# VHH binders against EKC/KEOPS complex subunit cgi121 (cgi121), part 1

Scores and structures below are computed, not measured.

Target 1, 174 residues: EKC/KEOPS complex subunit cgi121 (cgi121), of Schizosaccharomyces pombe (q9p7j3)
Amino acid sequence: MILPLFPETQVHVFVYENVSNCAAIHEQLISQNPIYDYAFLDAATILYKKQVYSAIIRALEDRRDEQMKTKTIHSEVILSLSPKTEISSAFRQFSMTKKSKNIVVVKIDSKLTEEEEFERLDKLVEGNRVEFSDEELQKLIDFKVLKKNYKLDPSTLENPLASILSSIALRGYS
Unless a header shows other numbers, all headers, positions and changes below count from the first letter of the chain; Kabat numbers aren't used for antibody chains.
F, E and O are the ipSAE of ESMFold2-Fast, ESMFold2 and OpenDDE, as the mean of both directions, binder to target and target to binder. V2 is 0.75 times the mean of E and O plus 0.25 times the DockQ between their complexes.
[cut] marks letters that were taken out.
Atom coordinates printed by the task and the answers are left out, and those that the model quotes come from them; centres of patches stay.

## First folded at step 12 (VHH; from d4 with Y100S S101T)

Design g2
Fold by OpenDDE, look of step 12:
Structure g2 (fold): chain B 174 residues (1-174), chain A 123 residues (1-123)
Amino acid sequence: as target 1 above (174 residues)
Amino acid sequence: DVQLVESGGGLVQAGGSLRLSCAASGFTFSDYWMYWGRQAPGKGREWVSGIDWSGGSTAYASSVKGRFTISRDNAKNTLYLQMNNLKPEDTALYYCATDSTPYYTRLSDYDYWGQGTQVTVSS
């Protein structure tokens, strides 16, 4: 996928459900294995495609403006999902853990087609790929976690998209 | 200022054990992943082990897996490395390190390192 604002940057997003090896993946991340150069998100924290894209765009803008707070574009994507400025908080809120069952995987600066990238990633993730869509994300979301992460209240829970996007956009300005 | 101070090193015979400690200060310890690295004489610094925020997840270099155990006590701002079945090739200066960015940072890019503690394993 090509984002209009960043035509030179190819982005791929994949969703996996019933992942059996999140613990192993997490271990590789701690080991900082270059093969795992993705943003691994807990799908329980993601409700909309636009949420993910907004974070990606935010991260790309930060990179463009040389304002990244983290050391990699993928870590910046994770940070960008959070309304909080603390990196640790963002990762605790949105990053895949060893206990995760469903994940969203983001690849920035891919040189591969979506199919090729999937084949590569499929070797790392033991789970079922599902469509990256709001419909599928809605099946995987934990609303309790979502409410906590974005401090949603009953007035915003009916349509939380605007609140989520605002939180992402206004991070650091509250 | 961030400070990491290693201790617990020493001379030990092959097959022996040591427990290293790293006392951290100057930052919110629980908000950072922690790492151990080591540097043998004439060699570059190598990654040994890493641990996440709470200690729920750990990782090890293949050369130390099954022998070393990383742990942390966030209440004491202390990182540990239990080293069992030590080998002569484990002889090195051992460092603790931290970085603000988890997951993807290279060893050479870690934000902070301690002064190191010497571990010598005799044959």
Scores: ipSAE 0.829, ipTM 0.906, lowest interface PAE 0.6, mean pLDDT 95
Fold by ESMFold2, look of step 12:
Structure g2 (fold): chain B 174 residues (1-174), chain A 123 residues (1-123)
Amino acid sequence: as target 1 above (174 residues)
Amino acid sequence: DVQLVESGGGLVQAGGSLRLSCAASGFTFSDYWMYWGRQAPGKGREWVSGIDWSGGSTAYASSVKGRFTISRDNAKNTLYLQMNNLKPEDTALYYCATDSTPYYTRLSDYDYWGQGTQVTVSS
């Protein structure tokens, strides 16, 4: 997605299924390896493309407005997926863990084309790239996790997208 | 007021073992990832090890992997570093550190550091 205020910000989003090395990636993140400077999300928590784009937009708006709570734009995307403002809660709920099987990977401020960034990322992730699409995301979601993360009840289950996007857009305003 | 207080340093012969502790206060310890760093004479600070909020995930610098073990006791708000098979090059000031942003923050940018405890390894 292109926003008028972010014309020079290149963003790439990748989806991998059947990832065998999430534990190794997680160790590299803990080790502060700059080669791994991406947002690594657990795909079990992501149902819609718009969910990811809304979190990216919120993170970029907060950076523009000097309102970021975390230390990097990629960690801010992880926070922005959460309806709450607590950093630890957002990471527990949405970040890739060593037990994750499928992941969504976000790169913000990329200096590379999508395929060049993919070539770099593919050296880091041992899994199968799939299309970033609602169709593919639907195959990877855990609806029990989604319902818990966004506190969805029967009244919102038929149209969860609007509730999820509102949570992302309105976090911290009330 | 956040405080991180290291203890357990001292003089030890090469090949020996030492256990460091870091007592934490002023924040919800179990919500934070914790780290050990060290600074040898004449060198910059070096990241040594990190541990997630439950102790389920850990990472180590290549220079200490297999010899050092990081752990935590959330009931006692205490971080530990078990150091085995110590070498003279392990001589350094050891400190614990943390930040509100898990693992995306570089060591130099962490908000909270301890004062450190000296470890000296004699040949």
Scores: ipSAE 0.656, ipTM 0.851, lowest interface PAE 1.3, mean pLDDT 90

## First folded at step 18 (VHH; from g2 with S30Y)

Design s5
Fold by ESMFold2, look of step 19:
Structure s5 (fold): chain B 174 residues (1-174), chain A 123 residues (1-123)
Amino acid sequence: as target 1 above (174 residues)
Amino acid sequence: DVQLVESGGGLVQAGGSLRLSCAASGFTFYDYWMYWGRQAPGKGREWVSGIDWSGGSTAYASSVKGRFTISRDNAKNTLYLQMNNLKPEDTALYYCATDSTPYYTRLSDYDYWGQGTQVTVSS
C-alpha cells in the first residue's frame, strides 16, 4: 500500500501466527542475509494497526528530514515504536526474538505487489498468515508487555491508543 | 573513546586450536551485539560470527560453522572466539566489531572495529 504523504513509497505489512522458525530467522538476521531485509516485530508488542503505521510514518519522516538514528529504514521502524531514544531498548522491547511465536513483518520501499512480496516472505517464515487487522492483533498481544513498553496506567488501559501514539510522536522531545 | 583490542592470535598447525579475546571499553558492552570478522591476505573483509547482547543467539559463516564458537562475558566486557580444527584457509587477521544498530548493519558499515590479531595456520 501507499501512505498519503509518501506516494512513492510502497509498504507491505504481514502478520503470522504460530511461527515455528523464529530462531532460524533470527540467526539469518544476525548473519546479515539481505533476503531477510524486513522489520521483524514481535506481535506480542503490537495491539493496533495504527501503532505500526505511526511507527512507519515516523521512520519515513525521519528519513526525509535526514534525522534517522539507525542504519536502515526497517531498523528505524523498530526504533520508532519505542517511547525512548535508545536503540538497544527499542530492539529489546519490540523486535522479534528467537522465542517469539507470532510476528508482524514490515517491508518498506517494496518493488513488488503485496502478493509477490507475500510469496517471497512465505518461503522464509514457517507460520500461518493472518489478516493485518486490529481484530487479529488483539488475539496476539501480551497486555503485560504492552503496559510495560508504554508505561500504561489503569486510567489509560481501557483505550490505550492515544497514549501509545503520543509516545511514538513525541519520542526525543519529552 | 570506544576501544576494541584483540589478543590470542599466533601460529598454529593445521588441526589445532586457538582462542581469541576482544577487550571492549568506552561503551555499555551489554547493549551491543558483537561480531568477529577476518581478512585474509589479498582479500576483502569476511564476516565470521555474531552474538547477541546476552549470548543467547549466535550465527556463523558456513566456512567456520561447527569449528568456531563465539561467546561473551559481560562482566568482563570481553568477546571470545574459540577456533578448533583450524585449516590453512583460516589464516587471516581477525578483528572484533560492533555497531549501535543490531543485526541490520552490513559488515562494511560497522562503526567500531578492532585493529586485529593475526592467526596463521600452517599445513
Scores: ipSAE 0.661, ipTM 0.855, lowest interface PAE 1.3, mean pLDDT 90
Fold by OpenDDE, look of step 19:
Parts: structure tokens; C-alpha cells; sequence
Structure s5 (fold): chain B 174 residues (1-174), chain A 123 residues (1-123)
């Protein structure tokens, strides 16, 4: 996919359910294996496509403005999901863990087609690919975690998307 | 002021064991992944092991897997490396390191390194 504001940057997003090797993937991330240069998100924390895209855009803006707080664009995506400014907090809130079962995988600056990238990623992730859609994300979300991460209350739960997007956009401004 | 101070190195015979420690200060220890690296004579620095915040997840270089064990005590702000069945090839200066970014950071990009502790394994 190409984002209108960043036409030179190709982005791919994949969703996997029933992933059996998250622990192994996490180990590779600790090892900083370049083959695993993706943003691995816990799907339990993601409710909307726009949530992911907003984080991606925020990260790309940070890079453009030379204001990234993390070392890589993918880690910046993870940070950008969080209303908090602390890197560790953002990762604890949104990043895949060894206990994750469903994940969202983001690739920035891909030189491959979506299908080619999928074939590459499919060798790393042992799970079932599902469509990247609000419908599928809604099946995987943990609302308790979502409410905690974005401090949603009964009033904001009427329109969670607006609250989430505001949190992402205004991180560091409060 | 971030400080990483390694200790526990020394001379040991092949097949022996050592336990390295790294005392950390100047940052919130439990908010950072920690790493061990080493530099052998005439070689560049190489990655040895890494550990996440709680110690629930660890990783090792293939050359040390099954012999070395990384662990941490967050209450003591201390990182450990248990080295068993040491080999002459393990002779190196061993460094403790940390970085603000948990994932995707190259060894050369780590934020902080200690001064190192010398490990020498004789044949």
C-alpha cells in the first residue's frame, strides 16, 4: 500500500491468528536478527485499521522531521501506537510478546509486492493469515487491554476510534 | 549518568566456569533490555546474549548457546552471565550493554557499554 502523504514509501500490513511460534519470533527480536525487521504487534491491542495506519503515519512524520525517539522506523510505529512517551511502556502495551497468539505485522519501506512480502514473512510466522480489516481485528481484540491502553471510559467507548486517534496524534503534547 | 560496571572475569582452564556480573546505575534498570557482548583479540566486537525486561525471554549467539545463561535481578540492578564449559575461543573482553530501543537495534548502535571484564580460557 502507498500512503498519500508518503508516496515514496511502500507499506504492508499483515494479520496472523493462532500463531504458535511467537516465543521463537520474540527470541529473534532479542537477537536483533535483520530478517525480522518488522513491527510485531499484539493483535489483542488493535481494534481498527486506522489505528495502525495512524501510528504508521505518525512514525513516518517523525522520521521526516528527524524527531524519531527510537532507533528504527518499525520501533517508532510501536511507540506511535501509545499515548505514553516512554518507549518501554509503549512496547509493553502494544508489542508482541512470547505469550501472544494473534499478531499484526507491519513492514515499512518494502521493496517487494504484498504477495512477495507475505511469502517472505510466512517463513517466519507459523500461523494463519487473515484479512487486514476492521472485521477481522474486531475478532482478535481484547477490549479490557484496549480500554487500559487508551484509558477509555463509557463516554469515549461510544466512539473509540476518535479517542484512539486523538491519543496517537497528541502523544507528547499533554 | 548511566554506568555499567562488569566484574567476575579471570583466568580459567578449558571446561571451567565463570559468572560475570554487571552492576547498572543511572537509569531505570527494569525498563531496558540488557545485553552481553565480547571482543576477542584481533577481532571485532560480537553479540553474545540478550534478555528482556523481566528475564522471561532470552537469546544467545549460536557459539555460546547451551553453555551460557543470561539472567537479571531487577531488585539489585544487576545483569549476570553464567558461563559453563568454557573454551579457549571464549577468551575475550566481555561487555555489558543496554539500549533504549528493545527491538531492531544493531550492536554498533547500542546506547551504552561498560568497560568490560577480561575472560581468559587456557587450553
Amino acid sequence: as target 1 above (174 residues)
Amino acid sequence: DVQLVESGGGLVQAGGSLRLSCAASGFTFYDYWMYWGRQAPGKGREWVSGIDWSGGSTAYASSVKGRFTISRDNAKNTLYLQMNNLKPEDTALYYCATDSTPYYTRLSDYDYWGQGTQVTVSS
Scores: ipSAE 0.886, ipTM 0.937, lowest interface PAE 0.5, mean pLDDT 95

## First folded at step 19 (VHH)

Design t1 (from g2 with D31N)
Fold by OpenDDE, look of step 20:
Structure t1 (fold): chain B 174 residues (1-174), chain A 123 residues (1-123)
Amino acid sequence: as target 1 above (174 residues)
Amino acid sequence: DVQLVESGGGLVQAGGSLRLSCAASGFTFSNYWMYWGRQAPGKGREWVSGIDWSGGSTAYASSVKGRFTISRDNAKNTLYLQMNNLKPEDTALYYCATDSTPYYTRLSDYDYWGQGTQVTVSS
């Protein structure tokens, strides 16, 4: 996938359900294994495709403007999902954990086609790939977690997307 | 200022055990992943182990897996490395390290390293 504002940057997003090896993946992340150079998100925290795209765009903008707060574009994507500026908080809110069952995986600056990237990633993730769509994400979301992460209330729950996007866009401006 | 101070090193016979400690200060300890690295004489620094914020997830280099255990006490701002069944090839200066960015970061890019504590394992 190519984003209009970043035509030179290829992005791929994958969704996996019923992942059995999240603990192993997390271990590899701690081990600094370069083949795990992705943003691994807990699907329980993701409700919309636009939420993910907004975070990606924010991260890419930060990179473009040399304003990244983290050292990698993928970590910046995770940070960009959060309304909080603290990196650890963002990761605790949105990043895959060893207890995760469903995940969203983001690859930035891919040199491969989507299919090729999938084949590569599929060797790392033991789960079932599902469509990256709002419909599928809605099946995986934990609304309690979502409400907590973005401080949603009954008024904002009428249109949670607007609140989420605002939080992502305005991080650091409050 | 960020400070990492290692202790607990020493001379031990092969098969013996040591417990290293790293006292951290100058930052919110619980908000950072922590790591151990080591450097043997004439060799480059190598990654040994890592631990996430709470200690719920850990990782080890293949060479130390099953023998070393990383842990942390966030209340004490202290990182630990329990080293069992030590081997001569474990002889090295052991460093405590941290980085503001979780996940993959090149070893050379870590934000902070301690001065190290010497571990010597005799045959």
Scores: ipSAE 0.838, ipTM 0.909, lowest interface PAE 0.6, mean pLDDT 95
Fold by ESMFold2, look of step 20:
Structure t1 (fold): chain B 174 residues (1-174), chain A 123 residues (1-123)
Amino acid sequence: as target 1 above (174 residues)
Amino acid sequence: DVQLVESGGGLVQAGGSLRLSCAASGFTFSNYWMYWGRQAPGKGREWVSGIDWSGGSTAYASSVKGRFTISRDNAKNTLYLQMNNLKPEDTALYYCATDSTPYYTRLSDYDYWGQGTQVTVSS
């Protein structure tokens, strides 16, 4: 897909459930294998498509403005999901771990069609692809994790999306 | 004032063992993924092993897998490399390294490197 504000940048987002090999993927990331150059997110932390798109947009804006804090656009997406500026905190809160069961995978600057990118990714991820949709994401979220990551309280639970998107948009401006 | 200080290198006969240490200071050690690299005479730097911030996940270059073990002690701010069944081709200057961005940063782009400790394996 193409985001209107970034027409030169092709982005793909995939969702996998029941992933059996997150530990193996994690080892490949530690070894810096370039085949694994994606943002791997724990789906337990993602409730909305807009949450992911907002993080992608923030990362792309920071790249455009030479304000990135991390070394790659994919790592910047992970940071951009966090309401805080600490890189390690963002990764602990949002990135896939070896214990993750469901994941959201983002590829930015893809030179491939969605079908071609899926074919590559499907060789790496042992799980069932599902639609990237609010309906599917809501089945995979852990609300305890979401509330902790964004400091949601009873007053914000009625409309958590607005609070989440505000946290992403305003990170670093307080 | 990030400091990474390696120790434990030396001369050892083929088939022998050494344990390297990397003492870390000037940053919150438990917030960083840590790596060992090495550079043999006349060669470029080679990634050897990596470990996540808890020690729960590790990875190894194929040339050392099964012989080397990376570990960390977050209470002592220390990274380790246990090297068993050493071979002459393991002769190199061994470095610990890290960066603020986990795993998305190639070894050549890391912000922090130790000075290295020499390992020499004789036939």
Scores: ipSAE 0.718, ipTM 0.878, lowest interface PAE 1.0, mean pLDDT 91

Design t2 (from g2 with T28K)
Fold by OpenDDE, last read:
Structure t2 (fold): chain B 174 residues (1-174), chain A 123 residues (1-123)
Amino acid sequence: as target 1 above (174 residues)
Amino acid sequence: DVQLVESGGGLVQAGGSLRLSCAASGFKFSDYWMYWGRQAPGKGREWVSGIDWSGGSTAYASSVKGRFTISRDNAKNTLYLQMNNLKPEDTALYYCATDSTPYYTRLSDYDYWGQGTQVTVSS
């Protein structure tokens, strides 16, 4: 995918359910294996495609403006999902853990087609790929976690997308 | 100020064991992944092991897997490296390190390093 505001940057997003090797993936992340150069998100924390895209755009803007708070674009995507400014908090809120079962995987600066990237990623993730859509994400979400991460209440839950996007956009400003 | 202080190094014979400690201060220890690195004579610094916030996940370089064990005590702000079945090729200055970015992949760019503790394994 090409984002209109960042035509030079190719982005791919994949969703996996019933992943059996999240612990192994997490170990590779700790070892900082370059072939695992993705943002691995816990799908239980993601409700909308626009949530992911907003975080990606925020991260790309930060990079463009030389304002990244983290050292990699993928870590910046994870940070950008969070209304909190602390990197550790953002990762604890949204990043895949060894206990995750469903994940969203983001690739920034891909040099491959979506299919080619999938073939590479599919060697790393042992699970079932599903469509990156609001419908599929809705099946995987943990609303308790979502409400906690974005401090959603009955009023904001009437339009959770707006609240989430506001939280992402206004991180550090509210 | 962030400070990492390694200890526990020394001279041991091949097949011996050592336990390294890294005392951390100046930051919230439990909010950071921690790492061990080492630098052997005539070689560059290499990654040895890493551990996540809680210690629930760990990783090791292939050269030390099965022999070394990384652990942490967040209550004591201390990182550990248990080294068993030591080999002469394990001789190096051992460093503990941390970084604010968990997914950062360049060892040389870690935010903080200790001064190191010398481990010498004789044949």
Scores: ipSAE 0.888, ipTM 0.939, lowest interface PAE 0.5, mean pLDDT 95
Fold by ESMFold2, fold request of step 23:
Structure t2 (fold): chain B 174 residues (1-174), chain A 123 residues (1-123)
Amino acid sequence: as target 1 above (174 residues)
Amino acid sequence: DVQLVESGGGLVQAGGSLRLSCAASGFKFSDYWMYWGRQAPGKGREWVSGIDWSGGSTAYASSVKGRFTISRDNAKNTLYLQMNNLKPEDTALYYCATDSTPYYTRLSDYDYWGQGTQVTVSS
């Protein structure tokens, strides 16, 4: 898909459950294999589609404005999910690890259709693709992790979307 | 004030072993992924290995996998590379490195590099 503010930037988002090879994917990311150039997120940290799109938009805005803190657009998506500015905290909280079981995968600057990108990605991920939807994400979320990552209190937890989106949008601004 | 200081290099016979150390200071070592790179005479820098902030995840270039082991001791702020079954092709200046962005940064873009320690493997 294309975001209206970024008309030359094609973005795809995929969700996988029951992933058996996160350790192997992580090793390929560490060894800098360019085939694995995606943002790999732990689905236990993602409740809403809008959470992911807001992080993508924030990362793209920071790239446009030459304000990126991390070295790639995909790492910037990971940072942009965080309410904090510390890169290491964002990665500890949101990135896929070798212990992850369900993942959200983001490709920015894709030159492929969604189906072509899926065919490539499906060769890399040993798991079951599910729809990128709030319905499916809610099955994969860990609410204790969500509460901790965004410092949500009980009143906010019943409808946390606005609080989460504010955290993403306002990170680092006075 | 960020410093990475490699040691442990030297001349070793083919088939031998060597252990490199990298002493780190000036940053919170446990918040950083760490890497080894190397540069053979007349060639560009080559990525060798990487390790996450706890040592739980590692990766290796295909040319060294099975022979080299990366490790770290966060209490001592020290990164290690155990090199076994060394080959003449492993002859290079070995650098430790790090970057503020975990694992996404390409070798050419790392923020910090050490001065290197020479490893020479004779046939």
Scores: ipSAE 0.710, ipTM 0.870, lowest interface PAE 1.1, mean pLDDT 91
Fold by OpenDDE, last read:
Structure t2 (fold): chain B 174 residues (1-174), chain A 123 residues (1-123)
Amino acid sequence: as target 1 above (174 residues)
Amino acid sequence: DVQLVESGGGLVQAGGSLRLSCAASGFKFSDYWMYWGRQAPGKGREWVSGIDWSGGSTAYASSVKGRFTISRDNAKNTLYLQMNNLKPEDTALYYCATDSTPYYTRLSDYDYWGQGTQVTVSS
């Protein structure tokens, strides 16, 4: 997909459920294996497509403005999901762990079609791909985790998207 | 200032064991993934092992898998590398390293390195 604000940057997002090898993927991330150059997110922390897009856009803006806090665009996407400024906190909140079962995978600056990228990623992830949609994300979300990550209360839970996007956009601005 | 100080190196015979330590200071240790690297004479620096925040997940270079074990004690701000069944090809200066960015940072891009501790394995 192409974002209107960033026409030269191709982005792909994939959702996997029932992933059996998250521990192995996590190990590869620790080893800095270049073929694992994606943003691996725990699907339990993602409720909306716009949540992911908002984080991607923020990361791309940070890159454009030479304001990234992390060293890679994919790590910046993970950081951008968080209302907190600490990198470790953001990763603990949103990144895939060895205990994850469902994941959202983001690729920035892809030179491949979505199908081609999927074929490559499918060799790394042992799970079943589902549609990247609010409907599918809603099936995978852990609301307890979501509430904790974004400090949602009964009033903001009526429209969680607005609160989430505000948290992402205003990180570091109190 | 960030400081990483390695210790525990020495001379051992092939098949022997060593336990390296890395004392960390100047940053919140538990908020960083930690790594070991090494550099043999005349060779480039190579990645040896990595560990996540709490030690729940670890990774190793193929050349040391099954022989080396990375661990950490966050209460003591210390990283460890247990090296068993050492081989002459393990001879190198061993470095402790860290970076603010987890996951995707290459060895050459790490922000902080120690001065290293020498490990020499004789035949």
Scores: ipSAE 0.888, ipTM 0.939, lowest interface PAE 0.5, mean pLDDT 95
Fold by OpenDDE, last read:
Structure t2 (fold): chain B 174 residues (1-174), chain A 123 residues (1-123)
Amino acid sequence: as target 1 above (174 residues)
Amino acid sequence: DVQLVESGGGLVQAGGSLRLSCAASGFKFSDYWMYWGRQAPGKGREWVSGIDWSGGSTAYASSVKGRFTISRDNAKNTLYLQMNNLKPEDTALYYCATDSTPYYTRLSDYDYWGQGTQVTVSS
């Protein structure tokens, strides 16, 4: 997809459930294999499409404004999901681990169609692709983790999206 | 200031073993992935191994896989590299390194490197 504010940047988002090789993927990330140049998120931490998009937009804005705190756009997406400023905290909060079972994969600056990108990614991820939708994300979310990551309380849980987006937007200002 | 100080290098015969250590200071060690690299004479710096924050995940270059083991002790702010079945081609200056960004950082772009410890493997 193309974001209106960033017409020259193609973005793809994929959701996988029951991924059996997260450990192997994580190993590749440690080895910094360029083929794995994606943002790998733990789906247990993602509730809304807009949560992902807001993080993507934040990351792209940071890049545009030369304010990135990390070295790559994909790492910046991960950081942008977090209300915390610490990179390690953000990654621990939102990034895929070797124990992850369901993941959200984000590709920034793709030169491929969604289908082509999927074909590439499908070679790397051993799991079942599901629709990138709030409905599917809701099935994969761990609300305990979500509440912890964004410090949601009974009042904010009435509209978690607003709280999440505020946290993303106001990171560093709280 | 960030400091990485390697030790444990030396001269060893082929088939021998060494254990390298990297003492880290000046940053919160447990918040960083750590790496080992090496540079042989006349060659560029080569990535050897990496480890995540807790040590639960590790990765190795194909050339050292099965022979080298990376580990860390966050309580001691120390990174280790156990090198077994050493080969002459393992001869190099070994560096420990770290970077603020865990993913997709090129070796040349790592934020911090130690001064290195020399490993020489004789035939």
Scores: ipSAE 0.889, ipTM 0.939, lowest interface PAE 0.5, mean pLDDT 95
Fold by ESMFold2, last read:
Structure t2 (fold): chain B 174 residues (1-174), chain A 123 residues (1-123)
Amino acid sequence: as target 1 above (174 residues)
Amino acid sequence: DVQLVESGGGLVQAGGSLRLSCAASGFKFSDYWMYWGRQAPGKGREWVSGIDWSGGSTAYASSVKGRFTISRDNAKNTLYLQMNNLKPEDTALYYCATDSTPYYTRLSDYDYWGQGTQVTVSS
């Protein structure tokens, strides 16, 4: 798909549940295998589609403006989910770990159709693909993790979208 | 401020063992993935092994898997490489390195590098 603000950039987002091989994927990330050049997110940290799209947009804006803090666009998406600027904190909070069970996978600058990218990704991930939708994401979220990651107070926990999106959009501006 | 200092290299016969150390300072060691790389004479740099910030996950180049073991001691800010069953092809200058970004980063783009320690394996 194409984001309206970045019409030249093809992006794909996939969601997998019941992933059995996160440890193997993590090893490939440590070994710097370019076949695994995706952003692998722990789905326990993602409640909304807009959360992911906002992080992608922020990462693309930072790349356009030569303001990226990390070395790749995919790592920049992971940083952009965080309300803070510290790279290690963002990865600890949002990135897939070897213990993750459900994941959201982002590919930016894809030269492939969604189906072609899925065929490649499906060879790497041993799990069940589900729709990238708020309905499916809400089944996979851990609200205690969400509250901690975004410092949400009780008044916003039922509908925290605006607070989360503001955190992503305004990080580093004050 | 950031320093990575390797030690433990030397001359060893094929089949022998060495343990390399990398003493780190000037950054929060436990927040960084750490790596070993090597460069043989007249060749480009080769990624050898990596380890995540807790030591819970590791990875190895296929040429060294089963023979080398990467480890870290976060209390001592030290990275290690245990090298067993060494072969002449392992002869190289061995560097520890790190980068602020986990995930894929080309070896040439890492933020910090040690000076290297020479390992020479005689046939």
Scores: ipSAE 0.668, ipTM 0.846, lowest interface PAE 1.3, mean pLDDT 90
Fold by OpenDDE, look of step 19:
Structure t2 (fold): chain B 174 residues (1-174), chain A 123 residues (1-123)
Amino acid sequence: as target 1 above (174 residues)
Amino acid sequence: DVQLVESGGGLVQAGGSLRLSCAASGFKFSDYWMYWGRQAPGKGREWVSGIDWSGGSTAYASSVKGRFTISRDNAKNTLYLQMNNLKPEDTALYYCATDSTPYYTRLSDYDYWGQGTQVTVSS
């Protein structure tokens, strides 16, 4: 996928359910294995496609403006999902853990087609790929976690997307 | 002012054991992943082990897997490396390290390193 504001940057997003090897993936991340150069998100924390794209765009804007708070574009995507400025908090809130079962995987600056990237990633993730859609994400979300992460209340739950996008966009501004 | 101070190194015979410690200060220890690296004579610095915030997840270089154990005590702001069945090829200066960005950083990009503690394994 190409984002209109960033035509030179190819982005791929994949969703996996019933992943059995998140612990192994997490170990590889700790090991800093370059083959695992993705943003691995816990699907329990993601409700909308626009939530993910908003974070990606925020990260790309930060990179463009040389204002990244983290050292990689993928880590910046994770940070950008959070209303908090602390890196550790953002990762604890949104990143895949060894206990995760469903994940969203983001690749920035891909040189491969979506199909080629999937074939590559499919060797790393032991789970079932599902469509990257609001419908599928809604099946995987933990609303308790979502409410906590974005401090949603009854007044914002009618349109949680607006609140989420505002949180992402305004992080660090107030 | 971030400080990492390693200790516990020394001379040991092959097959022996050592336990290294790294005392951390100047940052919120529990909010950072921690790492061990080492540099052998005439070689570049290499990654040895890593541990997440709580110690629930760890990783090791293939050369030390099954022999070394990384752990941490967040209450004491201390990182540990238990080294068992030591080999001459484990001889190196061992460093404690940390970085603000988890997962995706390279060894050469770590924000902070200690001064190191010398481990020498004799045949």
Scores: ipSAE 0.859, ipTM 0.918, lowest interface PAE 0.6, mean pLDDT 95

